VH-VL binders against q9lj97. Designs and how they scored, part 7

Target 1, 262 residues: q9lj97
Amino acid sequence: MSQEEQPKRPQEPVTYGDVFEVSGELADKPIAPEDANMMQAAETRVFGHTQKGGAAAVMQSAATANKRGGFVHPGDTTDLAAERGVTVAQTDVPGARVTTEFVGGQVVGQYVEPRPVATAAAMEAEVVGLSLQSAITIGEALEATVQTAGNKPVDQSDAAAIQAAEVRACGTNVIAPGGIAASAQSAANHNATIDRDEDKIKLIDVLAGATGKLAADKAVTRQDAEGVVSAELRNNPNLSTHPGGVAASITAAARLNERADI
Key: E = the ipSAE of ESMFold2; O = the ipSAE of OpenDDE; V2 = 0.75 times the mean of E and O plus 0.25 times the DockQ between their complexes.

## First folded at step 7 (VH-VL; framework fv_masavibart)

Design E1 (at its last look DockQ between E and O 0.01; V2 from the best seeds 0.00; counts 0 for: pae O 12.9 > 2, placed apart)
Fold by ESMFold2, look of step 7:
Structure E1 (fold): chain C 262 residues (1-262), chain A 118 residues (1-118), chain B 110 residues (1-110)
Amino acid sequence: as target 1 above (262 residues)
Amino acid sequence: QVQLVESGGGVVQPGRSLRLSCAASGFTFSTYGMYWVRQAPGKGLEWVAVISFDGSNKYYADSVKGRFTISRDNSKNTLYLQMNSLRTEDTAVYYCARRPRWYSFDYWGQGTLVTVSS
Amino acid sequence: QSALTQPASVSGSPGQSITISCTGTSSDVGGYNYVSWYQQHPGKAPKLMIYEVSNRPSGVSNRFSGSKSGNTASLTISGLQSEDEADYYCSSYTSSSTLVFGGGTKLTVL
């Protein structure tokens, strides 16, 4: 394809059909200055600014050319835009947010905001029954660890990760006696002197029922996941996190929650 | 040798209460979760309740929730089941069992019979 | 009360292999690897034969094996012996942090 064709000065009006894939009566209408202003306002309401290279910018360029050529005047509005409106709509689909722009009921622009595809860890969280009907809480993510690492013996890195999660859920730095973090620390201390893995206290023994035992709970954020990962990593002599463990479950919940906007 | 000995069974009228005990020996009781499981005469096994090693987590079957309370005293190596508002459907042999893996049982007691009848 | 489905009975001749099924849902057998199998002779307490789907505790014959596919767990007994005649129960952890048993299967050795 060639990129060489440019009109020097418009000899005929620039219509909606010239710049957008539209049909019918709208396709033959010259783009008018108020049409462009309406789209700019609609884009600003949705995005907080006009989209670079978007439908409003194309319409403004076309309207300016039409005014310079004498085909429209300042303040002109296409009858279809005046009657049927200029709108911007947002639709959420799996993995993306789609913004669609309309003039006279026909699509003139579409923007896709791709979102990160769920990782294998996030897919494991969905398999273990974390619901997408509402934001996933720290307590729910801790309980979900039962499916992926429930038989793991509790160690000091697990206890540190659980403490970080409980602190973030409850907003305190004090470990309450009888809390989840206290139970995890007790388990880690007991396990440090036990030789047989069969006799060690396991994550399921600490984490089952976590939502009912937390003094307060909250939706998991990315910052929560980073804090829990840091705690688990810092307290592991091999400088690693446990696959399918506490940090992994919190991270999966945070990623799923990002689909819910906050 | 691991030993679990249930006691406190007997005959009781509907609406009354009974407390079962399970004395544990031969292992470090305070590091193991514990279960109650029951079996009505001629019927299958039914899980009743579980308690974590430190007593912080307790779960109950729907059939007993609100009526039964599981507890433990780690200083006495003893598991308990407080059974309130007993019904004829609660008639069963009650077993205590040790949990080496979550929701499995590697050692069982001999059981104690609870009969709820008018 | 049982939520897991087992056949009421199975039978086999000495030396044969038999399989007992245990069917649940994605909220128990399908969602967790905490499936266990118990053997119970008349008048005795149950004995753990398989835990965590496929693991044998020490002292259990290697003739007993366990597996799971989807929502169905299986206990297989190879080299069937007269001592294997008993009731067999499966159990599973559930998404409500509870436990359920199967209704039990009576194994008859012919």
Scores: ipSAE 0.086, ipTM 0.562, lowest interface PAE 7.2, mean pLDDT 80
Fold by OpenDDE, look of step 7:
Structure E1 (fold): chain C 262 residues (1-262), chain A 118 residues (1-118), chain B 110 residues (1-110)
Amino acid sequence: as target 1 above (262 residues)
Amino acid sequence: QVQLVESGGGVVQPGRSLRLSCAASGFTFSTYGMYWVRQAPGKGLEWVAVISFDGSNKYYADSVKGRFTISRDNSKNTLYLQMNSLRTEDTAVYYCARRPRWYSFDYWGQGTLVTVSS
Amino acid sequence: QSALTQPASVSGSPGQSITISCTGTSSDVGGYNYVSWYQQHPGKAPKLMIYEVSNRPSGVSNRFSGSKSGNTASLTISGLQSEDEADYYCSSYTSSSTLVFGGGTKLTVL
């Protein structure tokens, strides 16, 4: 009779600080179900749908976990969220639309959508079928990872790989607060406290919209791939890269770019 | 370079009070949780108190609860431990330690010795 | 809070590999992947050697490695050197939202 190890209840609530780069009192507040609902409503209002891997999805997952743990109850809301609101705002800048998500006045998500500058030249390029196969960027490769490994729980090796990717994309070793690397690290840390994989933060929650989460982006090179692979390996007890994972996706992108002579 | 420097240790009689300080430098102090950890002579490590990055949350070991108070001044990059009603069993080297998110202590001070003796 | 169980002492010759165990419960070592290892030389502050079971901080030798199985975490030191002679402490996050330390292991290099 295999003693079905009862899924160990989370012993600590998932707080805003666990999943977002927030500070102050909010960082220590458990994420409540109504908070997540408010964000979902806000996203739906702005985007027409809930964003996969967006703040609402992350919050919902956290709130669900907290509910299971008995840390929050249905109908609960965080006082800061209730008082200061949960909002999603879009701002158009030249060449891009920036969407920012707020809880209690703090940024919990930011997305940058490039607006196709309908330059007459881009319209002509579409007509001439010269699919200038644009080099695959680091951001695009990260997003592609969602398709192949989106349901994988985020671990330290993933976080390291994502950090390496961000560093390569931005050309700086400074981890941006609220960036994809920071988010991945937070997710990995949180997941380390969770027994059940179903309750863990997944790569989709971190990497969705990765192109818009990076401060800068560039075409993937072999060197970039090597750096990301190295980071993933160093932080994986198995000393292997995950098939279809972050390092694998970046490597694939690099290979494609090389073949395209880009 | 990250540095933590404890001060305020000394010899005191039982029942007296002492205040320890830990000066932090080389990192953004206000973004890290901080711990006090003590080590009695010839003994192992024991956590004493923890404070969140903004001071909103504090936790104490049962052995010091009600007697010790942890606090911080982020504007001065300083961690404090107010020790009241000291006992002989409180004799130890007291370390301040930085706690990153992975529930470890990545940097420690050199420690300050507190001796409680009659 | 019950301390994690470590052997009181271990010894090895230069160049050998030694392992230090740290045994807890499902409420600490077995429940979380937040096991850390510290090295402490006499009269010195502890130094973080391993965090989250198997990760090495920057500047820590690759001779140090960590693992976990069930309720037992292990620190392995390969290619033992005289400088490795020290006390080693494990720690773990607990269900009480606190940390617990092991009793410490004295490593002697023969």
Scores: ipSAE 0.000, ipTM 0.474, lowest interface PAE 12.9, mean pLDDT 84
ESMFold2 (binder alone), look of step 7: mean pLDDT 92; pTM 0.918

Design E2 (at its last look DockQ between E and O 0.00; V2 from the best seeds 0.00; counts 0 for: pae E 5.1 > 2, placed apart)
Fold by OpenDDE, look of step 7:
Structure E2 (fold): chain C 262 residues (1-262), chain A 118 residues (1-118), chain B 110 residues (1-110)
Amino acid sequence: as target 1 above (262 residues)
Amino acid sequence: QVQLVESGGGVVQPGRSLRLSCAASGFTFSTYSMYWVRQAPGKGLEWVAVISFDGTNKYYADSVKGRFTISRDNSKNTLYLQMNSLRTEDTAVYYCARAPRWYSFDYWGQGTLVTVSS
Amino acid sequence: QSALTQPASVSGSPGQSITISCTGTSSDVGGYNYVSWYQQHPGKAPKLMIYEVSKRPSGVSNRFSGSKSGNTASLTISGLQSEDEADYYCSSYTSSSTLVFGGGTKLTVL
């Protein structure tokens, strides 16, 4: 008679940090049922349905487990979700639509959908059967980061990633005075002296209009992405890239370009 | 050792307000949901209110909804119950209870008596 | 909120085994495994004896056990001792997102 090992009830609640790459106070918060419901509603609003394997599904599973474990009440929400919201946002970038999912201002999911760049030239190329998909540039990828991580305080890992991106875009190791890299470094240094996050310089302050701030630009390659990722990791004590951050955006762009055979 | 100590009970007239406190010690207060449970003289137990570990979620029994407010100060390891518009039927010993899970109470205070009388 | 149904009183002799029932509905005892049992001596605060139907907290005697069948939860006390004389309350989570207690059972040790 096989004693069906009753699944050991989790001794601890499933937290955001257990299932998502989040940090700070949110990482330690148990996922609550209302949080999951909010995400489900947000996904449905944006996609027309809940994404399979998406943040909402993950959150629902976690919340259900927490409910069964008695860690959360059926109507519970986290303070961060209640105060800052659960949102799904879509941004169109050249060649792609990026959908980002947020809980309390932190990224918990990101999806990139390739879109044909309907350039007037592409319309003509469609007539000629040549899908001229314009490659996503480093500048464009940096600008896209504003949409996914614009409210993130600039830190040293961000500055390093931005510097790596600029170097690769311009083909020079020389940091231009007044360039994006210099600005990012200055922001990171400044932020290190500020206690409150709300008073810190954000990525949006640095990366807005990045395409116009670069002395040169180029299509993102896998090598570029690897370089930027490496720079971010080396300067992150957690040895991770920020979801929706600089390295993540560049990586996404590289992948899109590869798929487009550009 | 886990300790819960209620205070603030007394005799009040109907319609008046009273604030109860529960001082917690011997455990990480901010990691536990807390309950108020009351017992009228010679009667059974009745749950009154619950507050989540971080204070985000609050639930009330129908009998006290709109009149009572549960709160906590985790920096002071203290649970509170603000009781407004008190009624004679609110007369009871009020217990503070720790809930390691939402639906069980592993530690109780000694209780504080609230008497509402004309 | 209708209280869970408990017998008003139960009695037993030292060394005997007794069972206290707690009857609810499919919306509480029958619907969830969040049944707890509390012991209360006169003039004292309640003490948790069983939680989640059958789990025993540390420090509680193994003479106390809990079970559930259908809409009825049961507390069994084996090897009755004089110190077991007390009031016993069951509780359960309800589908209305509330907690409900039983009316209590007075246990007398003869």
Scores: ipSAE 0.051, ipTM 0.586, lowest interface PAE 3.6, mean pLDDT 87
Fold by ESMFold2, look of step 7:
Structure E2 (fold): chain C 262 residues (1-262), chain A 118 residues (1-118), chain B 110 residues (1-110)
Amino acid sequence: as target 1 above (262 residues)
Amino acid sequence: QVQLVESGGGVVQPGRSLRLSCAASGFTFSTYSMYWVRQAPGKGLEWVAVISFDGTNKYYADSVKGRFTISRDNSKNTLYLQMNSLRTEDTAVYYCARAPRWYSFDYWGQGTLVTVSS
Amino acid sequence: QSALTQPASVSGSPGQSITISCTGTSSDVGGYNYVSWYQQHPGKAPKLMIYEVSKRPSGVSNRFSGSKSGNTASLTISGLQSEDEADYYCSSYTSSSTLVFGGGTKLTVL
């Protein structure tokens, strides 16, 4: 006959850091019921249903456990989810649609859906004008946008994406005078006062020769692509990035670099 | 009415310099990329240089890199081509051209003749 | 920057159609939809006839049409008229962020 168990022991809440690869303040936050509801709504808006085994399902399970443990209450929302949002973004690349899920600006899920456009890695690189000889750089990915969206009028979302890309390539938060981001912002500002697309400055006018215009350059990483996607989304009501645009080209380059193990 | 008027052509010896100008009117100059294209006597068209709408992006044909400099003054609606170290093969009619897009020239000037001869 | 390849000359009778080819590489004509065609009469500046492979500027007759297949772009002129007699040049954006012209084609209307 053994002694009865201790009446209870301290239990810890399930945090974002326990279930997702996140950092900083978010990692220590208990997952709250309204966070889960927001993600479920975002997934349903984008997929037409909740994703099985997706971020919303994980968050709901964690929030339920946290409610049972007394760590959160119905209707609770973390500050970071309330302030910075819960979003689902779709980025179309050759051969795939990449869906990225964010809480508080940090990635909690990424899913790839095949598309019937291109299947071979070389064909995907050719569609966006990229080479698989070596790691594809941010400058090269920006130049590839000339082929896929060069005639697009420059808007504020383009300028934000280009700035994010240039900052990541150069490792600074300083917009260089005469750099790509400066030209893109100038073009976006000018275009906002113009009605006819024919009179607007286009992406090709800003991005042609981007590799030679960057103060420094680097191979595109997955983190770079996620950051550029986030920047492109901040100034439009769309739930996806522009097809063939800046974020799409950076995402394609990151994907190709990972598939080539470089 | 869109107008482009070139000036500054003439006869010079090899190794010397010339500066071409192109005065633009009838459109918002600062929103257009501008080009120089040349045509040697009896020959075809050859692209020479381009400058972006804000003057920050410049590209040159391999045959003129390091010798020619394209520039613009948006406050005076004027495009320039500084041609240094001129060679006999630079002899041509030089056109300035407007491009609403980097790859098409919807208006051209009448051209100015540059002759490089000993 | 080698010139794009065009036939040196083509000819046709009034009322007929002719096609002028412009062959490049995957780094220019094949890789981009930024192909243009220009008409040049003797002693005159060139005139833009086709841009973005197949689009016509305002004021250009619908007798002029453009297309592309692989590395080759084509300009077709239908219903030939005497005033169509001129030199024709193609051009393309390149992967080096530059432009190249074709060598030119002399069209003779018989």
Scores: ipSAE 0.289, ipTM 0.670, lowest interface PAE 5.1, mean pLDDT 83
ESMFold2 (binder alone), look of step 7: mean pLDDT 92; pTM 0.928

Design E3 (at its last look DockQ between E and O 0.01; V2 from the best seeds 0.00; counts 0 for: pae E 12.5 > 2, placed apart)
Fold by ESMFold2, look of step 7:
Structure E3 (fold): chain C 262 residues (1-262), chain A 118 residues (1-118), chain B 110 residues (1-110)
Amino acid sequence: as target 1 above (262 residues)
Amino acid sequence: QVQLVESGGGVVQPGRSLRLSCAASGFTFSNYGMYWVRQAPGKGLEWVAVISFDGSNKYYADSVKGRFTISRDNSKNTLYLQMNSLRTEDTAVYYCARHPRWYSFDYWGQGTLVTVSS
Amino acid sequence: QSALTQPASVSGSPGQSITISCTGTSSDVGGYNYVSWYQQHPGKAPKLMIYEVSKRPSGVSNRFSGSKSGNTASLTISGLQSEDEADYYCSSYTSSSTLVFGGGTKLTVL
């Protein structure tokens, strides 16, 4: 006899894996009401309000559906949210503010907000600021990615972007053994065999200290940014760049360098 | 359970060498960066050295550059610190610590005491 | 010497809240969200209490919270208990690609 002879199929809970690109134990956990309340509080601490269409709103909708379906109760919290927390972090980089939202140490949302930048005329009016500004180098832009995407697992598109950046900084078409690009490629290959994102090698592990590890360095140009963006795009199955990633940081540096007329 | 066990500490004269070891268990060692942090008696914590997951990147505090070498053997789950040209100011408890992706140290060993004195 | 400034000591009574400050520069605490806090009881190894400015590891009481404003990070301990008596250290990533600790703060629970 078949379970299909039951009067109707039961409704299933909405899990973190259903609504976010998360992995491991979290992916199977139903979204609970207190998880959503914690994210709402975290967003309020950072923004002064909850974000329209943000992670808290998605979690609230899922928790409400799960409560109606009998899968969770008011006041329930997942173990991972209670143990590792829920947070919203903002990081300022040249030309942008990056917001990252976490549950249980995993990213559930990330977006880049344009940061107000002075026009060329405004920079000329602030001569002291212009005279104190130095060119952002490729190494410095790679290190800035630690702030904006340091917890991102390294993938092949990251490795390609880092290689393009290192080649342009050093003026050679050859990947040096033990260089940053070699380390990034090694990390990407290793991560392809790893199931849990928490065990994967992250961008911070590869990019920390980039200015000291490049054989040579140079100010970021628009052409450098275009090359790095192209490398990241061609090596991403989604045919896109990563928000707050390597290409984004290089592009931001190039734009700031152009405004400083250097 | 994550365990880190340091060994190789002892009393040595200035100018001599020691090698510290840190045996790791309870986690996939080759996925993590590893640190040495020291604490002189009655003093605060001081970062000494870090090594990336695959050993390709190494960084040192200015106070030990050129004298200390960090290394790892991922096949033996072991972290090393080679300390050459030891000075009295290197006297400290040396901890190994795991790097959990956020420039923090989520697990620490018990420490091993190094005393440099005449 | 440490690059991050912490008060040498702080004290409070059981049940009170206290805050420990950690002041750096725009090249460390102000420029990066990689600030951590460690608790160390005498004769013991340090324990991670807060990472990435405000996140708690699994097993750390919600009485511990972290925040940052400008170049100053703060650790707040609410509902003080006798077992909270310890040394507390902050740390930060720096623009020179190094990690730096604060000088430490001795918390006394009266």
Scores: ipSAE 0.005, ipTM 0.445, lowest interface PAE 12.5, mean pLDDT 79
Fold by OpenDDE, look of step 7:
Structure E3 (fold): chain C 262 residues (1-262), chain A 118 residues (1-118), chain B 110 residues (1-110)
Amino acid sequence: as target 1 above (262 residues)
Amino acid sequence: QVQLVESGGGVVQPGRSLRLSCAASGFTFSNYGMYWVRQAPGKGLEWVAVISFDGSNKYYADSVKGRFTISRDNSKNTLYLQMNSLRTEDTAVYYCARHPRWYSFDYWGQGTLVTVSS
Amino acid sequence: QSALTQPASVSGSPGQSITISCTGTSSDVGGYNYVSWYQQHPGKAPKLMIYEVSKRPSGVSNRFSGSKSGNTASLTISGLQSEDEADYYCSSYTSSSTLVFGGGTKLTVL
């Protein structure tokens, strides 16, 4: 009677920190089944399918292990995931599409899909441009948002994201009168009273010339992106970031900066 | 507010040297490439030299290559143009200009006049 | 590098719309979407009015618009005002990894 060695129950749960480069409270949280399901749904929404070896797959594996260990139960969700959302956002940058996966505002996955820059000439121009300038700044990323979402009416989630961006750029929590954050908030408040989208204030109206409107500016970091994403998500009832919106642009900038440092 | 202020212009004889400076303020100077652009009296705009944000890359117009040197001190928020072997055709107002990623110049100084005359 | 071709001068009456053309080649205006327009008043530094063919910097009037077709970029000024009287320069990125300017256009408001 071969004593089937009962698979040794994992003594410890698989946490987000075990499988992803996350920090803070999230790092110590066991991955829950509903977290994985949310990521799977998000991936499917964006990609049309789940990514092999992607965040959803990793999370599912971890959650399964945790269930076996009795650390989580079917239907469980991590509070951070529930509160801040599990999201997949895509941003188009010159020469590539960047997809970022988030749990609770932290990056857990990133994919870069090269897009054929229509002309070799455009690629060269971009390379030359990058060679002349340092890392993309928060102001620049905000301005870039105009290209992808300039005609979007400003809402509260946009305003929150812009405020978070300004705070991080300036290193102060004080909203400057007449600053981009103040302007965005005003726009969002105004738009809430307007029925027709055509009459609403657009992101282009707020973010045009953002580099000149900031009291200070800095290169976008991953932490900046996380902060801005979190702000946008907290103020979006759908717990999603707008494609090509403020958070997406900042995230794309952060990724580009990281690549440039390598 | 973004400000660029050129200095160092004046009247010089052919073959002499002159050094221009551009003091930058109101933005993170070290994040931007910078250009020198000149304009001869009654003429159009001509780019002279460009320097990357960190000074690692420099480019020159053919008309000034080998004679002019662009440099920057990011600790002093200052752009420089060393002009050697000056010629009469170098007579112009010299502008420093900030170069964002759009291949444009979004901010210009007021310019400094360089006159090369015998 | 051959300068981009602009008309030497254009004129219009107050309230009218005028267009300034900037013609290059497939190696510059036609090859890239990096066309800029600058306004220069006498004795003043140039001011960026349009970048990337059609984008306006903050603070620039919506009377200014830019477009491109083929190797020709265009600056349109609607509702012409006396203050618009100035020299206008176009610029473009080139395949040689440099910028080229147009020869400039003098706009007179009659």
Scores: ipSAE 0.021, ipTM 0.514, lowest interface PAE 7.2, mean pLDDT 86
ESMFold2 (binder alone), look of step 7: mean pLDDT 91; pTM 0.901

